# VHH binders against p91247: the designs that were tried, part 13

Target 1, 277 residues: p91247
Amino acid sequence: MAVDMIVEPKWVVQNFGNIRILDASWTFKPKADVAEYKAKYYNKFGVGMNELKNPEYLAEHINGAAHFNFDIAYYPSEDERFTLYTPEEFSSYVKRLGVFNGDHLVIYGRGKDGGMAAASRAYWTFRYYGYTTVSVLNGGIEAFKLAQGVVQSDSKAEGIRCKDAIHFPIGEVCAAKGFKKKTDCDQAFAAKGIKVGDTVVISCGIGLSASAICLAAARSGIVAKLYNGGVHELAYKAPQHLNMRVTLLLHAITVLRCTYIHFTFLYAIVIKIERIV
Key: E = the ipSAE of ESMFold2; O = the ipSAE of OpenDDE; V2 = 0.75 times the mean of E and O plus 0.25 times the DockQ between their complexes.

## First folded at step 2 (VHH)

Design r3 (framework vhh_rezetamig_d1; at its last look DockQ between E and O 0.01; V2 from the best seeds 0.00; counts 0 for: pae E 2.7 > 2, placed apart)
Fold by OpenDDE, look of step 2:
Structure r3 (fold): chain B 277 residues (1-277), chain A 128 residues (1-128)
Amino acid sequence: as target 1 above (277 residues)
Amino acid sequence: QLQLQESGPGLVKPSETLSLTCTVSGGSISSGSYYWGWIRQPPGKGLEWIGHIYYSGSTYYNPSLENRVTISVDTSKNQFSLKLSSVTAADTAVYYCAAESGFVITYEDLLQSGYDYRGQGTLVTVSS
């Protein structure tokens, strides 16, 4: 059965017993050493789940929610922060989260933009692996709490520009309470010259904000694909297509080549397929 | 990998309805991470997007064609179809069915193709 991509807190409350809730909250960490991670955690999900716990999740999460931990669900590679496992490997992880075939997954996040970036990335990840009944809880855990009478808030990061790309801040489609209305998103896309019928590639620093924009675009009927490597891979493979506004940002590019320093991007880049180089 | 194949009449009279079917193999439409769409290329012109249908049944059409286009899906046959009404000579084109994922692409994909899958195309000529 087809489900809505984005569901509201009220709906989640009403359907609480019929859904499987996943917490996709992720606290930023520098990319781990590729070799070390491979040795310790690659496809060793039991070890990862024991050693790579998220304090925010442990402190508070929706009742019954399992933690879809980005530090475990993906692995770092030379080119990508969040490299995708094989379907078989991923399935092994998902089973450990207590997800069964046919479950309606509802994924939420927390923090900036209601956690929509992380939740959306998790959404697309499950879709990638063939899960069809997946939804994002609009507004994340904060909205969920608010629906129950509780209120919370947080903020921001800076980024690299791509030549001939449309710069699209996540704030165009998300607010503190989660995704904006579809109509508002439609207008935001239109204002940037993006319309139904376009196929676009969206990228950001590490693929989070871009994921949210992709989900919003999909809701609007725009075919949007995520460049999973992000600006990191582009910096390595095609630096000529990147530019920096300030000298400081140039250093950021250099730092991007260093796996240990991360800059959070406040915006994504959108490239129409016809303009992909 | 998905394979897509267009089928339907290659000749349509003006004012009639163009009807094409896309048969999908190697995967299920209902399992879709894909938009199932139609595109066309008139002679000497670039590709034009017609519309697509999502696994949920939601349809999206090119505004320029919206009033004339109907896209449907038959999950039992693993097919989706295009109907274009009131055709004119301007509708003469090679028509392609395509599948496009809304998730990830690789660097290699950026260099090669914007479409995940596409049929070989079928020429439809509108002529009296």
Scores: ipSAE 0.117, ipTM 0.489, lowest interface PAE 1.4, mean pLDDT 82
Fold by ESMFold2, look of step 2:
Structure r3 (fold): chain B 277 residues (1-277), chain A 128 residues (1-128)
Amino acid sequence: as target 1 above (277 residues)
Amino acid sequence: QLQLQESGPGLVKPSETLSLTCTVSGGSISSGSYYWGWIRQPPGKGLEWIGHIYYSGSTYYNPSLENRVTISVDTSKNQFSLKLSSVTAADTAVYYCAAESGFVITYEDLLQSGYDYRGQGTLVTVSS
């Protein structure tokens, strides 16, 4: 039950998919104006995640990592740059990063100390709030890359999306009076490149749109799976059945909860699954 | 091991633009490992942070200089630059270019121990 405070890069590579990874990168900058921050960003985590970007994280981060942004996770006050939110407010923020109770959280940083100072600050913040299944990645992203760990880039301000992901509005299969005719829904799926016999994973922010689209897909002869679980569950319960392609797709879906582009319940993301040999 | 070297005119007339270039060797600006910064030290005074830039073009500046400063990067030449407009005698200082990658919260910590690498410095005098 207890987890190590420090985990090694090779362990993280071997347990990729069993953990939730946070990038704690933060660059020096002047303290934000307290009044301006309070008006624009205080306890408005979605706004902060949309507007306060870190170029290092966008350029390169461990595959599937969300950004634990110190300019969002804390707020500036008169005498302090990083003032703690209430537990309820903090919980609201980290849920947007895909952190839920029971996940093994691994935090890393970057830079000359292997990111240990930033990652340690974030680690103790989680401990302060009572989240104890948390570890720091020894040596940060630099050591992880030396251990042949997988990284990704969002440097063009591109949202974190699976490149094969299909944006599917619920209105493509529903109207005011209920589901559209089967032939209309068949055409809507075909227009998105989804054919009879395809296997798809369907997800949205809270699952409501995805559930309706799954029912419509089943009526149209599409093998649809509702994604409402984490890669953590799959990797924990049946690790021998994971492969890199499936793991990357499930990590991409998990990270979409933490992306710049926020899901609404009126939309779902549909991912076609290439058959795994 | 990175090496940083400042270059540019050592004498600038009041009201003109101070322009310096930092040439980076032993590593690539586009590697994404560092923020590329400028600091200065007026004669007999402490260090002052001017600002820094990430290779993608993102910048942060000292609020006291924000309206007069531009930092830019040319990844093809492995250089970054400082332009400080409308200079006065108060801008006379030794200017350093620097590379920063650590977690540093305060100006004092940054200026005292926050830089991975720093140039030798170049004196720029503002005088008629």
Scores: ipSAE 0.470, ipTM 0.805, lowest interface PAE 2.7, mean pLDDT 78
ESMFold2 (binder alone), look of step 2: mean pLDDT 80; pTM 0.823

Design r4 (framework vhh_rezetamig_d1; at its last look DockQ between E and O 0.01; V2 from the best seeds 0.00; counts 0 for: pae E 17.3 > 2, unsure alone 63.5 < 65, grease 28.2 > 24.2, SAP .714 > .668, placed apart)
Fold by OpenDDE, look of step 2:
Structure r4 (fold): chain B 277 residues (1-277), chain A 127 residues (1-127)
Amino acid sequence: as target 1 above (277 residues)
Amino acid sequence: QLQLQESGPGLVKPSETLSLTCTVSGGSISSGSYYWGWIRQPPGKGLEWIGHIYYSGSTYYNPSLENRVTISVDTSKNQFSLKLSSVTAADTAVYYCAKESPLWDLYQSLLEGFDYRGQGTLVTVSS
């Protein structure tokens, strides 16, 4: 059965016993050393789950929610922050989270934009692995708490520029408390020349903001594809398509025109695709 | 190199079920984290996404066709299939099977972002 991609806190409360909730909260940190991670944590989910704890999750999370930890669910590579495991490996991790086949997964985040970037990243990850009953909790844990009488405040972020791409800030589709209304998102897409019927590829720094925009686009009936490697991958594999200077932790890539691009996860690029690869 | 090939009858009567099979060669359906999908192009019209399947059997269909579409996978044969029930003249099209790109997650469309697709097979619905 088709489920709503975005669900409201009230709905989650009403269906609390019939859903599996995942916390996708993630705190930004520099990319781990690839070799070290491979040695310590790659496909060693038990070790990861014991050693790579998230303080925010531990401090507070929705009752019964397991932590979908980006530091464990993905692994770093030379050109990607969040490289995807094989289906078998990922399944091993998901089982450890107490997720069963057929579960309706409801994923939430926290912080900026209601945590929609992280939640959406997780959403698309599960979709990638063939999970069909997945939803994002609109507004994240803060909205959930507010629905129960608790209030918390959030802030906005800036992003990366690519040649011949549409620059699309996450703030166009997300606000402090989560996703904007569908109608507002529709207008935002239209303002950028993105319409129903278009097929678009969406990317950002490491695939977070792009995930949220992709989900919003999908909700609006726009055919949206998420580029998993993000601008990070493009910087390594196809720098000619970038017009920004990206200072990466390990390598400074000088790309063509001197536009100071803050390597922040806040900007997504939208590319219209006309052809099947 | 990965190759996809559609097979099935080119003619189907109205109200009957259209059945197609995609045979994948040069790679295993079960070895990757990709969706295997069907798309079609009616005469004089654009491409339309039908649906896709994961090797585990998880499916997602175009909402406009959801009630009539069944996609299945046979990993032992390295094949996946399409069934479209209650066909009408509107279902006349060239049908393609395709493999999703490993780089992208596709939602509700297989029109773009596939690494590979078949040559296509014409299916005509006629009495």
Scores: ipSAE 0.000, ipTM 0.220, lowest interface PAE 14.0, mean pLDDT 78
Fold by ESMFold2, look of step 2:
Structure r4 (fold): chain B 277 residues (1-277), chain A 127 residues (1-127)
Amino acid sequence: as target 1 above (277 residues)
Amino acid sequence: QLQLQESGPGLVKPSETLSLTCTVSGGSISSGSYYWGWIRQPPGKGLEWIGHIYYSGSTYYNPSLENRVTISVDTSKNQFSLKLSSVTAADTAVYYCAKESPLWDLYQSLLEGFDYRGQGTLVTVSS
């Protein structure tokens, strides 16, 4: 299908999940030494992606967007700062970003002018290689956020998840004749470090304990999400709600359920989620 | 360099079984602790995860498809396969095989684990 060269933020929100989004953010820095770059990074896209991370992208990007990193997508030469790779080499890089033939690509930037210069360079790079189903998001991430678009952060996700898994016995909120009083449940959540307004993901091996704890948490003013399926089901049915932090948390819950199955008959695993950006 | 290549029929009749094979080269299915998966993209829609297999034979399938899906691995041929039974026109899509990062690798990196995908193969379900 023909696609517009420039798309508006509201259109992107409406078509979210049916497009592939690239963040073209680049932070100014001096040209790298050509010999050193060739030795370490030339045509070694995995190494570059591991070592040449962009703090602005990691701190905040449109949900699901991969980073089209100018320090990786191009290489410095004696005569040019951003020299183009061969088509095969470039294809290898962008496939690592999840770009497939036929996808409608939407490229954005950030900053005062909406990052239109960086996004436009990335746009023309794709066209140079013959990829024509590509658009630029007008106004960048700033305009996207004003249109109530969903953004995510990749910072601190792994460390927090490992230490915030909480064993929560069903007996903390239930007694022989049903749910305990709200005040008792409020205290039980607080004793575990879970307070009003917190967002949590709750899971167990059987689902009964997690369901009861989720209902009690809702009564106590805690934003609780019941995890009773795989992260892949969420990616299939509601990709607009999936981000890297939720993906990593749900993978951690899956591992904890697998290794603690006898334990979760009487308990749920509760993982606190930090507020997203 | 690691390469994944899908192979199989491009046209499948309704009610038949879609069968695809992914051949892995430049790496071994049994080296490292990776999952080997299948994803698809119906025309005009986003990616849909189908399922994956660990080299030991452990599988996990998309619950919406699990009654019709079988994923298998043949480590001697460095291949893994997808069978999707009782197909309809709704199963028309580009099918990709992929290498998925293990859970532990995701916790050791701030960047989401890199997934390798094949070039994709269009499978059309039509009478």
Scores: ipSAE 0.000, ipTM 0.097, lowest interface PAE 17.3, mean pLDDT 71
ESMFold2 (binder alone), look of step 2: mean pLDDT 80; pTM 0.817

Design r5 (framework vhh_rezetamig_d1; at its last look DockQ between E and O 0.03; V2 from the best seeds 0.00; counts 0 for: pae E 21.1 > 2, grease 31.8 > 24.2, SAP .764 > .668, placed apart)
Fold by OpenDDE, look of step 2:
Structure r5 (fold): chain B 277 residues (1-277), chain A 127 residues (1-127)
Amino acid sequence: as target 1 above (277 residues)
Amino acid sequence: QLQLQESGPGLVKPSETLSLTCTVSGGSISSGSYYWGWIRQPPGKGLEWIGHIYYSGSTYYNPSLENRVTISVDTSKNQFSLKLSSVTAADTAVYYCARGEYVLIDYGSGEYYFDYRGQGTLVTVSS
């Protein structure tokens, strides 16, 4: 059965016993040393889960929620901050989180924009691995608490700005309490010239904000492609090592006379892909 | 620049095993989210995905060929190989080794994409 990509706190409360909740909270930190991580933690999820604890998650999380820890669920590579494990390896990790086949996963975050960036990143990750019943809790743990009578506030975001690309801040689709209404998001996309029927590639610094925008776009019926990495990471890579789509994207950026990429914490880049006839 | 080069016999007898090797230069197989795969194009037909492998050794095969296909990787040599057993005339094709990456699209779906490929090598199955 098709599930809603974005679910509200009230719905989560009502369905609490029928869903598997995952905390996707992640605190920004520099990329770990690739070699060191490989030696210590790569595909060693038990070790990772013991040594790479998240203080925020430990301090507070939704009851029964397992921590989908970005420091464990992904691994650093030369080209990517969040490199994806193979399906088999990922499955090993997911099993340790107590997720079973057929579970309706509800993923939440915390902090700025209701944690939608991290939650959405996790959402797309599970979708990548073939999970079909996955939802994002709108507004994150804060919204959940509020629905239960508790109020708190936090903030974090990263992005890349290209002078001639469509700058699309996550704030266009997210607010402090999570995703904006679909209608507001629709308007935001339209204001930037993005419409249903368009194919867009969305990128940001490390793939978080872009994930949220991608999810919002999907909700709006916009075909959005998400690069697992960020434009930042691609910029350090020789173009000849980029995939065709990314290469095309870079070419498109070039065509758009993008001369430089600025690293900002607030913006995602949306690139409209013109059908190469 | 990343370069892929196929090598192996251009002629294989029916029922024998087709063996090809891809040598990668200008980049490491042991990197990132890339997979390394094989595709083929029979004469007059479209491209067909055979399978691919990650540097970790995880393999994915076309279900139509799964029972006959083995893909392996040698990271020390920066190579990966294809073995296709019990070949018939239907296996005559230009074979390409390629690098690919999975790309996420809207609605939580994605697609496998090959971004670089070799020049291809013709393998003819004939008695």
Scores: ipSAE 0.000, ipTM 0.210, lowest interface PAE 13.0, mean pLDDT 80
Fold by ESMFold2, look of step 2:
Structure r5 (fold): chain B 277 residues (1-277), chain A 127 residues (1-127)
Amino acid sequence: as target 1 above (277 residues)
Amino acid sequence: QLQLQESGPGLVKPSETLSLTCTVSGGSISSGSYYWGWIRQPPGKGLEWIGHIYYSGSTYYNPSLENRVTISVDTSKNQFSLKLSSVTAADTAVYYCARGEYVLIDYGSGEYYFDYRGQGTLVTVSS
């Protein structure tokens, strides 16, 4: 069954249930010591898959993609960094990735130039072993995301929040036609422990919902300062206002599926500033 | 042209923390296109990857060292640093800082592992 050598992101999205996807991401690093690799990983694919994980694949990959890891799929030898296994050995590795005869395999990369070089090497490797129902995703994971393709994370990063931050959804002060009446907003702020005369810094992931909450707070007599750089910028420019848990959440948000951009739009982080007397 | 220069003490006592700084000139470490890493070469041995940091500020470490390694950046000084805790004589090595990038696949063996590498600094662990 003949397949196109290169497929477009929209085609991949449309055919998602009919293909098997491989991430060919490889992080450049020195060639492994040949003797040490042979002792520990050579032809021990289960061990390699457990111990030689790629952080970029774990952080973000196309939904359902397995990792075709160059540090596992090949072995270093004296003359080569990526020496080919025998067909039988390679077949054992590929089956662990969920690739079986007859599947339409789609390989992608990431980074500069859409990762086409890494994806092409993996493509050539499959062709070498006689697997011809294989394609390369044009433009890699970056192009796939622009076409609204779904990505996932296998990273288990813990959630992050500012130590004294108050989660404040925009719906606490807004309804379909605009701001809720003042008495409703006064109660919403009070329910969060924010009272008249308090000073707060209001921010959100991209700053949009924080503007509305800042105006509602001003109407309720709360001294509000809008931080227009967003929580992401605050974490990198002034980390003393955030703890490490908030920094890790910002990294998780950056690598999460696009659905979580809507998550940061739905709420603001309100930091109640205690005055120094 | 990009240059990387290691600095730090050449002698560290056992059980203490090894601390090194890499100063980058001719380029900015705040660029999201590159990885900034540490590698080492023990006497008479091959190169060993220690860890690196990438576009989101995330750090990744060699699993054999991850419990003892911290890599950090100071963008205002254009520097990144290595801390390796609880050192022993086995940690004696020439330490290199380096830059990496996703590039074309290497179809053979070669001497070049990163795009740029410092000249290295010898760190000896002894009492």
Scores: ipSAE 0.000, ipTM 0.144, lowest interface PAE 21.1, mean pLDDT 71
ESMFold2 (binder alone), look of step 2: mean pLDDT 82; pTM 0.833

## First folded at step 4 (VHH)

Design p1 (framework vhh_rezetamig_d1; at its last look DockQ between E and O 0.01; V2 from the best seeds 0.00; counts 0 for: pae E 18.7 > 2, placed apart)
Fold by ESMFold2, look of step 4:
Structure p1 (fold): chain B 277 residues (1-277), chain A 128 residues (1-128)
Amino acid sequence: as target 1 above (277 residues)
Amino acid sequence: QLQLQESGPGLVKPSETLSLTCTVSGGSISSGDYYWGWIRQPPGKGLEWIGHIYYSGSTYYNPSLENRVTISVDTSKNQFSLKLSSVTAADTAVYYCAAESGFVITYEDLKQSGYDYRGQGTLVTVSS
């Protein structure tokens, strides 16, 4: 499927939930020491994502957007500030942002002239690696806000939702007579990469599938939380109980429930919560 | 988008075994995202659900057919199959393979689900 190279803010608002949004904000700074960067961050994307935060992204970004961080997505070399990784290495980074092949990516910047230079660099980086379903948001976050687009603020934001989100049909733990036996359910969770001792958040459109999966998960030794509320209620009443990764994932679940009602009525969304190191 | 295609003989003699294969494309059986099922429609009658299988090998069958039905998967070929033994003229029907990601808690839910994806269907006639 061909997509437009440039999309307008109104289009993005109207198609929210059917696209994957990346914030390409980068604050100018001197080139990092090549040897120091290679020792600390080279091809260590989890470390970079944990330590190399952008304050402007944390303060405000388009709802659900992950940060495509130039200080992580590229590495400095003797001759270049932004040296490209191999396709395999780059793929590892963008999967951590929740980007998979087939997603329609929309990339935006910020600041004077809508940050189009940074967004364009990120756009061409994806094109270089063969990702063709990618667009740039015309006018950046500023134009998006003028078009009544929703933005959010994170406290210690990290990436996104896609690689931790698991589609989980209720039929994996239930049959005609009720729950499948424990060993069958243990296998079903393991097949989805959910292990004993993992913590998960489970949600669906009306709660039927999520409730059953939550009970089956508890029997299998998985720490499961049923989420049926809005992010505003949880964040407003008790924000300190959640790390930023869980807050972002709960916000994404709320958006999915509002946007993909058909999918939320037919299955549960399970989000694996990983411990921050 | 998932695509399902039935294959197998269209004519089966009484008392023999009806054998059909469903080839899945556009998705993977081993993903665990779907139940894989068989349904049929006898001439002049409504749909009848035969059974389904999960990629792990776990099965659920229509109780009226349970003694004669075997459903299996081959995840390496991305296929699943139906064997119905000891067929009679009453087993003449259009047979469909199907995939369902939805909520299923009873036999009546399976019978009425319609499944998310369905093959084109293949007529199997039982006659001498």
Scores: ipSAE 0.000, ipTM 0.100, lowest interface PAE 18.7, mean pLDDT 73
Fold by OpenDDE, look of step 4:
Structure p1 (fold): chain B 277 residues (1-277), chain A 128 residues (1-128)
Amino acid sequence: as target 1 above (277 residues)
Amino acid sequence: QLQLQESGPGLVKPSETLSLTCTVSGGSISSGDYYWGWIRQPPGKGLEWIGHIYYSGSTYYNPSLENRVTISVDTSKNQFSLKLSSVTAADTAVYYCAAESGFVITYEDLKQSGYDYRGQGTLVTVSS
């Protein structure tokens, strides 16, 4: 069954018993040592789940929500902050979260932009592995609490400039309380010359903000591909497309029009990048 | 332009708590643009990452120092602080406050040039 990509807090409250909720909250931290992580945590999800705890999740989460922990769900590699496990390995992790085939997953985050970056990253991940019944809770845990009569507050950030790229901050599609309305997002895309029918590749520092923009784009009918390696990998593989003198900011994204896309992955990687005019 | 300035005592006795404050100017801690961190360089050694904080109060510490480190933020003063308890001679170092963007780096990168901005540094000597 087709489900909405983005669901509102009221809907989640109404359907609380019929969904599987995942907390995708993640606190920014440096990439772990690749070798050390491989030795300690790679495909050792039980160990990871015991040792790699998120204090925010532990302090407060939606009742019944399992923690989709980015420090466990992905692993660090030389080129990527969040390298994807094989489908089999990922399935092993997901099972430990109590997710079954056919469950309607509702993923939420917290904090800045309503946690939409992290939630959308998780959404993208599940979609990457072929899961179809997955939604993002608009506005995250704060919005959920508000819907239940509890009030909390959040703030905004802007992004990275790349050569021949469209600069597209997450603030164009997200606000403090989550995703903006589709119409507002449509306008934001249009303002940058991005329209339905275009195929765009979206990247950011580590793929979180880009994930949110991808999800917004998808909602608007724009074919968006996430560059999983983020700007970090791009800097390695295609430094000519980056202005290295520009400071990379948190939650900043670059929207690219690809002339050459490698489609071996469900979400294509960029071979050649051009600015969309 | 974002500027960071360390302040605090340059001398701390063994077993006491090292306390430093970083004053941020040219930008707001509450903007959410940066994580605010502390690094140090002992004499004759490389840079060591201590930890960082987001304006929301979310923290992450070097595991080797986690039990002794507390980083806090005061958005009203546009400052963030470091407390390091139970200091020894090994904690003698030049301490830097720093700011990093959303570009995720390795621990090794933090020891080199991972932060976008950093202060001039302040020497803290642990001595009786």
Scores: ipSAE 0.000, ipTM 0.225, lowest interface PAE 13.4, mean pLDDT 80
ESMFold2 (binder alone), look of step 4: mean pLDDT 80; pTM 0.818

